# Miniprotein binders against q58433, part 2

Target 1, 377 residues: q58433
Amino acid sequence: MLFMKYEGEIAIGPVHPTMLEPHRLRLFIEDEIIKEAELVIGVNYRGIELIMEGLPPEKISILSEKICGICSHIHVWCNVTVTERGCDIEVPERAEYIRAIVEELERLHSHMLLFGHAFEVLGFETMAFRAFMIREPIMQILGEITGGRAQYSCPIIGGIRPRCNIKESKIPALLERLEKFEENLKKLLERTVNDPMIMSRIKDVGVLDKKTAKKLHALGPTARGSGIHSDMRKMGQVPVYDNFEFEEIVFDDGDVFSRLAVRFYECFESVKIIRQGLKDLPNLDKRIYNPNYELKEFKPIDVYNEAQRGQVYYSYGLDENGRVRQVKIRTPTATNLACMEAILPGHHVSDAELIIASCDPCFTCTDRMIVVKENKI

## First folded at step 7 (miniprotein)

Design pe5
Fold by ESMFold2, look of step 7:
Structure pe5 (fold): chain B 377 residues (1-377), chain A 93 residues (1-93)
Amino acid sequence: as target 1 above (377 residues)
Amino acid sequence: SKITVEVTIEVDGRTYEFEFKVDSPEELRKMLEELVEFLKEDGVKEVEIRVTAKSPEEAKRIAEIVKRILKEAGFTDIEVRVEGDEVEVRARK
């Protein structure tokens, strides 16, 4: 009996400046069927934690911003929140609203980027283009609010930067642009679910059952696509979200379709949150910063928030000199890739890139998969 | 054979490159009309559209379609080249 062992590596493009090691993604293939997978993320969190040790909390925001190029806001927000809670610093309500609005805008553009990538991987180029077209206005809105797309460093300890304050005169136009985005998103969803060629590639493919998802600690939409309630915004971890009516989105089948569907419907929930936040802003106190805070020594405080990919965790304390100690940072990508690693065996190699992408790993560049096939005898 | 369309768009320092295949100039027109709303965005300053048509006659028709759509999208500096079945359109606002 002739059995051939194949091996492939996925080459993810040049290392992003915030990532110190290249990713190592390998597929071991026999007769075009994946037999084993090794999905190892190259991000060196221990190195980043060490660099942050002993710095003032204001300075570590710059480093936390660079951990993820498309989700930098959530990292800065988590960082300032550790110090705010540890030092009992009151943050103006308006600042918390704007932090949430910016995060939900970041969630929109990140989910749209994933949709575009998924369509590209599947070869549905027109759908990929539509996703990117829908995404671009959100990027422009973020740039207008933050004063520059390269820096979403809107949160500062005790508030937000003045440049990020949303002027009331801008709100009607923002709401109109958000409505247009929502209309286009509805069309994209309809085109997706009513296209049998698309559905055949994503339905019942890459199933992550609930038991495996729990065992491997899936997070975010990856977990919520497998029937697991996991949204930190609904678990009392981010109090500003109590001001907004929105739903945690959960699907049960655990396939690629379910993981994408969670993200599609989360976009609609993000639109609801942003709309509510923008409409409430004129009625809030105008203060965006609390200058009357004092740093004090505190034991490590755990802070959780919900990034686009799932739970983000920051922990540190301050010593008697106001210096950061015992830094721990965790993101969902490593855990979610471990889930994809576990389910890849048994799938045809042509589905591998889609299955991996469906957990929305932190991409640094263009994905490239290298498949090695040994000669047959 | 199909009509091959390559689109390069520059938006605030990002470059988007797309390739499409369509069966007819009418399908191309419909697809490009979806682009008009995107191309009207303030950050879109440059676009290049290259088309490989099925025939020189079709290329001439497509060149007119593309030029009119880009004009509708607000581009004023439009350069068109047609050679055989190849169309290249470069536009700036």
Scores: ipSAE 0.013, ipTM 0.569, lowest interface PAE 7.9, mean pLDDT 82
Fold by OpenDDE base, look of step 7:
Structure pe5 (fold): chain B 377 residues (1-377), chain A 93 residues (1-93)
Amino acid sequence: as target 1 above (377 residues)
Amino acid sequence: SKITVEVTIEVDGRTYEFEFKVDSPEELRKMLEELVEFLKEDGVKEVEIRVTAKSPEEAKRIAEIVKRILKEAGFTDIEVRVEGDEVEVRARK
């Protein structure tokens, strides 16, 4: 019996030299069935942690923006929050609102990117095109608010950059765009759930059961797709979200459908958050930055936030000279990919890319494809 | 047996290229109608749509659909080329 070990190497994410978290998945395939999966996670963010060492906290935000091309905002927000909480720095409420609005916009565009990619993987090119086109208005809004489409540089210690201040005169147009986005998203959802070919490829495929998800410490939408409550916004870790009414989206089936559905319905909650934030903004104090902050006696603190992929963690110290020490950054990607690695065995090789995509590994804004290299051994 | 559609859009100095397949000119119309609001955005300066139809007659019909959509999107400079079963439409605004 010639065991043809098909070693398929799936490069997850951009082969871009700037990608700080290259993920490589090796699949051992027998008779088109995955027997083993080996995930090699390049933990390149450790390099960033080392580069941050000894820098003033004001300078490390730029490095945090480089950790992820799609979720740059959440990294910067977490980063500045460590200093802010550690030094008891008052952040104006308006700044926190805008940080949340930008985060939810980042969530929206990231989820739309994933949907586009998932449809590409499924061979539904027309649906992929629709998802990407629905995404673009969100990217424009982000560009208008932050001045950037990928690296927003919105948060700074003590508030936000002046350019990121949302002018009242722009709010009506933003709300109109959000309404159109929501309508288009509803149409996309209806088309997706009513297509039996799509549904057959994602239902009951790549099941991460609740027990396994708990055991492997799944995070964010990956955990929520398996019936696990996991949202730092709801756990009181990000106080600004207490001002907003929204639901934590949870599904119980743990399949590809559930992981995608969590993100789909979460988009509507993100729109709700943004609408509430924009509605409240005119009534808030106009201050967007605290210029009088002092790097006082630093109290070590753990900072959590909820990225589009799940929980992000930041911690560092400040030394007596106000220099950053002992930086620790944790992203949800590695943990969630490990969950996909665990469930891949037993599936057909043709489902591998979709299963992996369903945990939303870090893509760059430019990289739409998981490259599967089949090496015939 | 599908209609292949290539859409190139220049938005804010970035070029987006999309390829998709549809089963009919009517489906193509529906897809492009969903783009009209996006194509109206000020940041959209140039669009190119290439279509490989199933027949020369279908290509002519597609060309008319595309031209109408782009007009509705506010493009005024529209160039249409039909060669056999291939349609190329370029528009600027």
Scores: ipSAE 0.020, ipTM 0.516, lowest interface PAE 4.7, mean pLDDT 84

Design tq4
Fold by ESMFold2, look of step 7:
Structure tq4 (fold): chain B 377 residues (1-377), chain A 93 residues (1-93)
Amino acid sequence: as target 1 above (377 residues)
Amino acid sequence: SKITVEVTIEVDGKTYEFEFEVDSPRELIEVLLELVEFLEENGVKEVEIRVTAKSPEEAERIAWLVKFILYLAGFTDIEVRVEGDEVEVRARK
């Protein structure tokens, strides 16, 4: 019997051929079954850390903002927080609330983008369109708050940009728009779980068991879909979240359904956080920026936060000349790619793209073509 | 002994030219980051950057650096030409 061998390759992250090599996930396929998956680490994945080394902290915000097109806010927030904690800079409570509100809005639009792409992969184009249209009002709100900049970030060292201050008079309209989003999200969820064709494609597919998830140090919704508590917002790492009542969403089955369900229910929790934050703003001090700070030398400070894809980690210090030193940045992408390496063998190729999507490897930054190479045996 | 950077942009049909001199790759990074802030704040969709490096080896590294920073700034249509110690980059969003 003659078997046909295939090899596929998926580029993760920005694709530019000169020196920036994205991570790749190579698939070895035989008779439409994935036999092996291999993560190939990009050769210059530390390039951003190297460029940041020796810069003043005020100037690296542009680089932080550009690391991820759909999660730029969390990177800027982590960056300014390192300097703020290292220099003992007090940040006004109002600024921290607005930072959290913007982050939860980013979580909403990012999860909706993922749902749209997952439905496209499954061939449910009407559902994909619904997800993208539900997402659009959130993007509009972000643009209104952040001043229409492409990267939608608002943190600066010591506070937020003045444009990002949310006027009290705008809060009722924002709450109403959020309620409409929540209603449409409920409808999308109901249509999804009541469709046997959708459920048959996502239930019991792409299982990442808890033991393997722990061994590979899974993060974010990938970990929480496998029964692992991993939310930095609940672990005391982001103090402003102590002011909001919300639940960490955890599912135990580790399948595609579980990872998507975590994200669906996280959207409802994000709505709760945004609503509470908006309602509290009128009662907070009006200051959004601390102008009375001085930069000083400090040894590396670790900052953790929870992006929509999972834990983000920033660490650096400042030297005596006010220059950033010992930069380390970790995102959940590499760890979640390792989980896909463990999940994919044994599955049909028709499930590969869906399984990959359920681990959220930053679709907008990824070359979306899967390359399948034929190898005669 | 110095790295020369010339930037050409077009805003509303008008051409603007800027020139910088830097002593090191670290200074170049700072100048490029300031440039990116300027381009973003003014909605610039097309930029041309010419760099005269200290050596052909430095030119190759600078070509990579310029391309990387412009790519992070949202320019995905980037053309690079390196000839000797001269780098020419044209980028569009």
Scores: ipSAE 0.000, ipTM 0.420, lowest interface PAE 10.6, mean pLDDT 80
Fold by OpenDDE base, look of step 8:
Structure tq4 (fold): chain B 377 residues (1-377), chain A 93 residues (1-93)
Amino acid sequence: as target 1 above (377 residues)
Amino acid sequence: SKITVEVTIEVDGKTYEFEFEVDSPRELIEVLLELVEFLEENGVKEVEIRVTAKSPEEAERIAWLVKFILYLAGFTDIEVRVEGDEVEVRARK
């Protein structure tokens, strides 16, 4: 038994940085080479599911918003969709359009945050600063639509909150801001791909081959970076997206570059979706909420959506009293981290942070890699 | 016997105290979620919660629930004390 020295632990919070039991990735290192990685999955989801159990469906949205500070919208949207489908509640088309627009804005700011972090890890502080600056206009748009910069409490059962209704008079200004964002993103991309020093650090590093990705059930951009089609928006799970023309971005090489590239190019597709949505909004019925619904008993149903990191899953039922039962929540983070766990062995320890970052674990929830050096007592 | 909840907050330099009675830990969760919404809407950064449980075993469960909900609400510094059937929680963010 080769005594592998435990040299580092990365705490990865899938939910909130203050959560009691974050995911942890332990690295066993010998001569600066990772020999083994161990993923410890936190029990945070079980705690949330336990608290949700027996609550009214309107109250569980408060908890779903707190699961992830970066992807709060997708959690709330997935949550309300369970009740809507289980109770056969019609959602106005305008409400679904706005839900999609807000989701794609959330995707944009999340990807920009990842790019900023990846550049910091690489030691390119100027590029990191640029990525964060490009992100800020998206955060402002989200704030203007939802009334909040971090938590977008937009979806409710039967539609959206009245404050989240996009006024036609604001559409031209939003389109102009998106155009400027797209131009700046293109410049950032060009600078990145034309820098040999950046490319040498991310190409052929942290390769997740297609076979391993399939075996481990990789999700979202992590799967797509390994040549796997995996997008719930394209798989008919989220019907509102059938109204939009966009491409699923796939790369085949499975390295850090490919996982970053998927997200870079996906930003342009998100902009396309938002433009189409904004263009169609004036022609839709003005209704944004269906007040004429009744909650009814139903058995747990499966609901899927596509978060920034991949597939999100919600399931629950309602009992005879209109209380939530048998709550299950799954995020792509644990699955994608397991893929990084599998590929980390054989890499230099200095690449570990970048490889882990490339699957986009919720960084608002990730404590920075604490290298616990064994102090020889 | 009911579970008694006492909440102390400071808003704009004024101290406010709220008292609630609930019949079960489940009802306590609903009240705590409403409290969290109130704390967030009013920008409260510090909260003190005192709970009198029906038993010491229930007090430990309540302590966990209160702490967990406050963590979800973004409080980073949380102190918990359990003495018999009494729970005291102080939280800051």
Scores: ipSAE 0.392, ipTM 0.777, lowest interface PAE 1.7, mean pLDDT 87

## First folded at step 9 (miniprotein)

Design cp1
Fold by ESMFold2, look of step 11:
Structure cp1 (fold): chain B 377 residues (1-377), chain A 100 residues (1-100)
Amino acid sequence: as target 1 above (377 residues)
Amino acid sequence: SKVEFRIEGDTVHIEIRGISEETVRELIEWAKLIAERLGLEVEVRIEDGKIEVTFHGTSPERLAWAILFLVYLAADYTGDPELIERAFELALKLIEEAEK
């Protein structure tokens, strides 16, 4: 049999005026069925690790903010934590609480953005619009707390930026706005699960079985949709979360529905965490910053946290001159790419974008889907 | 547009407008640091709220990273997030053309 190869290119990115970074993927198809998939992130972290080597740790935060436009807070939080733990710097409890509150707000808006995109990919424009409208109040809250919507990181070594301190007088209004968000989220979930047309497109589609997920080291909601407990917040890696009652959300079926359901229910858990944090703030000491720390030499240490998409890992040490050495950064994107490559074969090419979205990899806005067809002779 | 780019062989020009004098000084320091760590040559020109940064080097990957980091910083200062997408498109094109 003779095989002919055809390459096509499809931009995969936000259909609505919101940002989901497109990515580059190559689908090898025959009669519109995917035979093989190859997903590539064109830019990796090697360049940023090189730039970070030899910098003072305060400058690393600026670079960390730029790694991902929708998850900048978690990167800055990981960075300051490496230095804080390596130098034995005590962080005020109030600052730790606010770091977690901002992260959970980031998780909310990121999940809502993904829901809007998934609905758009499915052709349910009204549902996509609902998701984006529900998201907007969370963006407004972040802007009010942090002073910025796009680059809203609040951690600094030893605490938080003073702007990010949440005034007690604002807490009742914030709690009320969260209650409204929760009500609207419940309605969105109900509309989704009760719509047979939506459910037919996401149930039993794009299955990542537990064995494959473990073999490929799946992380985040991708892993938790396949029955794997993987949340760094529940594994003792982020101590401030020990103060909050919340559940790790896990589904077993590994389909698109399961991965989206993990994210839907995680939003409710994030609301629980934020509510508890806001209610506790008045009982905490008012310090938000430790000004009396000293940097010291330390050998590389590992720091883990849980981004919206899964585990984030930072490692570095400080030399005798206070300069960062042996920088290593890992995100769940590479592992989630391997999972998508395993899922896609056997599916109709029209399902590719949905399956990829359900794994929510952090791709650049320049990524493209490249369709490679096998021609008939 | 507040940020413009062009590539001429092994040289990348980046023009940033509508920024404060303090922001110009910070971008200059970042441009120099980026060039140093990536092994690139850099030239900076400044004129009334405008900065032009020129990177030169033989590594398309290193030039791509220089574009990305400087534009990410500029997008934060200028409030023009569309430029990030343009920067990634240019960076990937630069790498792909060099690998022909």
Scores: ipSAE 0.085, ipTM 0.597, lowest interface PAE 6.1, mean pLDDT 80
Fold by OpenDDE base, look of step 11:
Structure cp1 (fold): chain B 377 residues (1-377), chain A 100 residues (1-100)
Amino acid sequence: as target 1 above (377 residues)
Amino acid sequence: SKVEFRIEGDTVHIEIRGISEETVRELIEWAKLIAERLGLEVEVRIEDGKIEVTFHGTSPERLAWAILFLVYLAADYTGDPELIERAFELALKLIEEAEK
């Protein structure tokens, strides 16, 4: 049987600089149907872990910030949290609130990037453009809070940088921008769900059933799109979120629609979190940093947080010299891409890009889908 | 671009211009650290406000990591995010070639 090797590179999203998980997907196609998908992980965490090994935790924070251009904040936050927990460092409540606010802003802009990309893949350029335009106010808010659009440098051991302190006088303007964002997002949602052409392309396509999702350990919105509760914010792993009322968004159908819908509705929950955080900020203690901490030796501890793509994991210990040891970092991208790899067989090749995009592989972490045509004569 | 980089065989060249002396010192320290940890040789030359960092090594994967991390650092200091994208592409290519 002549297996037609289809060699095509599908670029998965805008290349952003996150080196954590470059993935290449090879598709084996027969009669335009995917027979096999092979995920090749180009760069593993081992390189980053190796570079981090034996550094002071402060230098690790600098590295962690630079790991991901789209999700830099969550990496820094997880990183500093390891040291903070290992050394029993008290973090001011205001600092944790601001960390959460910045994270939810990062979630928002990342989801908007995904929506833009998904619409591009679907051939809806106008909708893509609208998604990117809706994203811009969030980037402006991030810029105003952190001083940077991509690298926020917000968390430090013991709190946040002084520049990231949200002044009470800025809160009304931030809320106004957030309201505008929410209104525009609602309009985008309405347009999307009422377009039968869009809905036909994403409903009942790329189904990850709950059993398979569980077996493959799907994370974040990929898991939640298959009816699996998976949110570190709700699982008590990130205590600051206990201060906020929000829902874990879960859909049961496991299709592309469900994975996109999880993220769409999650945006509204992120807005709610940010509003609550901003509302509470004026009433919190004004401290944003604990300068009175000592680094101490500790064995590797596990820290989890919930990035836009799902669970992020950081672990390391600190030796007697104040150097990090046994660094482990995991992001959800590889796991979620493996779920897409598992479900791709049997689908038409024209759906492959959309199915992959629906797990939101870190566009910075995913370079190219290569369609491999092997002519086995 | 304030940052240029190229790969020549088993060597990676990174040129950085238009940064402060303090930033230069920091980047040199990072370059040395990266090289040490990845088991690479590093040469650093500073001429006329230009920093040239050269990594030597036979492992494409290690070179890829060296490029990425140093370019990320440089891009942050120079405000050139496009460099990161190019660096990523180049690094990925190196890794893919090593897996063949």
Scores: ipSAE 0.022, ipTM 0.497, lowest interface PAE 5.5, mean pLDDT 82

Design pe7
Fold by OpenDDE base, look of step 11:
Structure pe7 (fold): chain B 377 residues (1-377), chain A 93 residues (1-93)
Amino acid sequence: as target 1 above (377 residues)
Amino acid sequence: SKITVEVTIELDGRTYEFRWKVDSPELLRYMLEELVEFLKEYGVKEVEIRVTAKSPEEAKRIAEIVKRILKEAGFTDIEVRVEGDEVEVRARK
């Protein structure tokens, strides 16, 4: 049996060049069918944890923001929450609302980035372009709120940065932009589901059955695409979300379509959350930061949040010197990629990239805005 | 061998380049029809399309298809060049 070894480097991983080993996909192929898949994930969270060990919590926030270029906010939010819970630090309600709003905006742009990439993988470049163009307004909103496109630096211990405060006067413009985003998203959905060529490539392809998903501990949209409820926002892990009416999107078929569909429909729920948050903001106390806190020693506390890819986990303690100890960080990417690795066998080699993409591994390199030249006006 | 398509457009002061590969002329036609809808949607006024075909004969057929589709899209100034297995089309409206 002539096993053709295809070694492809898929650039999957967090932005920090010092921590990223390239992901290596090894496929053993026979007659164009994948017989075995080996996915080596170069994300060494242990290295990050070791760097964080013994640092003050404020410095950890800076490091956490650099873990992922696409989901920087959720990492920072989850990180500061550990200190806040461990030290019994009250966070103003407005700050938590803004943290949630920024998170859902991060979710939106990340999902749109995935759709763009999925369309690129499928060879539908114009659809990819549409997805990227729909994403851009969200990036602009994030820029207006946080002052940055990738590193928002919104959460701090005790609240949010003053620059991230959403002024009431900006709310109408934000709502208008969200409405336009939602309209464009609906159009993209309609185009996608009515395109038989797209649908034939994603439906019944890369099936992760519910049993396998459970066994391998799939998380987030990867789990939800296989009929598993998995959303920390709905599980009471992030209390601010109790203020919002939204649905957990779940599909049962476990295919590429289902994993994409979960994210697509989740975008509408994210918009709903943002609208509700923006609506409530004017009625909340104006305080955005609690300056009156003291750091105290505490044993490691488990904190969960729901990134665009699924459950994020942070845990650490604080010692008597105000230094973090026993740092643990888990992201859904490794677990979800392992699910894709498990289901790759039996598929045609041409589907491999799409199947892997459908779990939304952190494509930090996919700021492939096909901007060839900016004409300086 | 796949047919290679390169599309260059200018939109909002930026140049965008799309590259895709298709296995058949039928798929190419489909993708070009979608491209036309895209061009209309975004109000693109100028487009450059380069196609590398599998043969000179196929290139000629592709050139005709591209020209027709762009004309249907409302482009009025269409320049078509066929050289060997390569097609270059520039269109403006």
Scores: ipSAE 0.261, ipTM 0.719, lowest interface PAE 1.7, mean pLDDT 85
Fold by ESMFold2, look of step 11:
Structure pe7 (fold): chain B 377 residues (1-377), chain A 93 residues (1-93)
Amino acid sequence: as target 1 above (377 residues)
Amino acid sequence: SKITVEVTIELDGRTYEFRWKVDSPELLRYMLEELVEFLKEYGVKEVEIRVTAKSPEEAKRIAEIVKRILKEAGFTDIEVRVEGDEVEVRARK
């Protein structure tokens, strides 16, 4: 007798372009219950690290920008910081403020995109529309500041691109647009938590307990949804954040609700950071670039930052010819997908897309989830 | 079979389409109540709602509910067609 296998596809995440190969997402089910999951990240960091070996640090910024189309700013910021710290390059305070402001704007739009996708997965199309409409003004602000992520990045070694300087005359309008975003965000949160149909789908599902999260080294909001303090911005790794009053958001139930709630409340903290940064800018020195630096040889150093999905890690040194050596890059997606892989068994297959999405993995438009059924004789 | 609901709106010169499949009257009622709040929040001026119900009797009930919620949302030009298990409602403010 020939055993018959049936395979299907489930769409994962919103479409965003990247230079990375697609993820391999497989579910092994029996009677619609997941028995095993295989969530293999498509990015080949060893290959990317090899391509970067021997390049000047300016070229690393270009490649870093292409690692993730939705979070390119944080990658470029990490890269320039490695060289800046390794060569003892002083970065103007205004440039560091703007780097942080842009990153927090990226955090806002990225979290809103995830909320919209989660609502689509749940079948609540009007809630998804609300999320995308609330997101749109943040995208417009980012476009005004950066000129588009595909063409320009904000950080450069020693500062920021002049185009990214935030003019004092624009600050009042930015603050008003931010206030409107905050009001709409509050309404979206209230609609979500007061909706029993939404809550029944996200509460107590996809639980990642604290012990498992620690063992698998969960990062970012995925870890903070399981009761783990993990924010690089609070650990002294990104000094500019010492200038802002904000709180690390932590929930302890580890369910889909908790992972989403961390991101919802982080948006309010990002608003606080951006508001404080914008109000401080007029009082800072106007320099945005340090032209008085020299590249020098240095042994590999570690740089950490907090992307929307969690910790990003860059490490490299420069040789005597100013060429990058011993490149290491780590992002939170691989470890966070491993956490989702571990908790998927036992769930109904219909919950899989939501659970996987709740760690906000960086997927490409070619990613598909393959369902493999095992027939019994 | 499930009840299919398709909503088309005109907002700021753009057309947006939403589609639901529901299998209970309770979920359908929830969706319609949420739709009313959505239409009011975004100031929607033109909407088209198509429903494929489970029966002609259900289609008639849904048509009346949809007409009522559109009136409550401020629409004044409401056209309703019910044919078999299919409902089409077009409304303008």
Scores: ipSAE 0.103, ipTM 0.620, lowest interface PAE 5.6, mean pLDDT 83

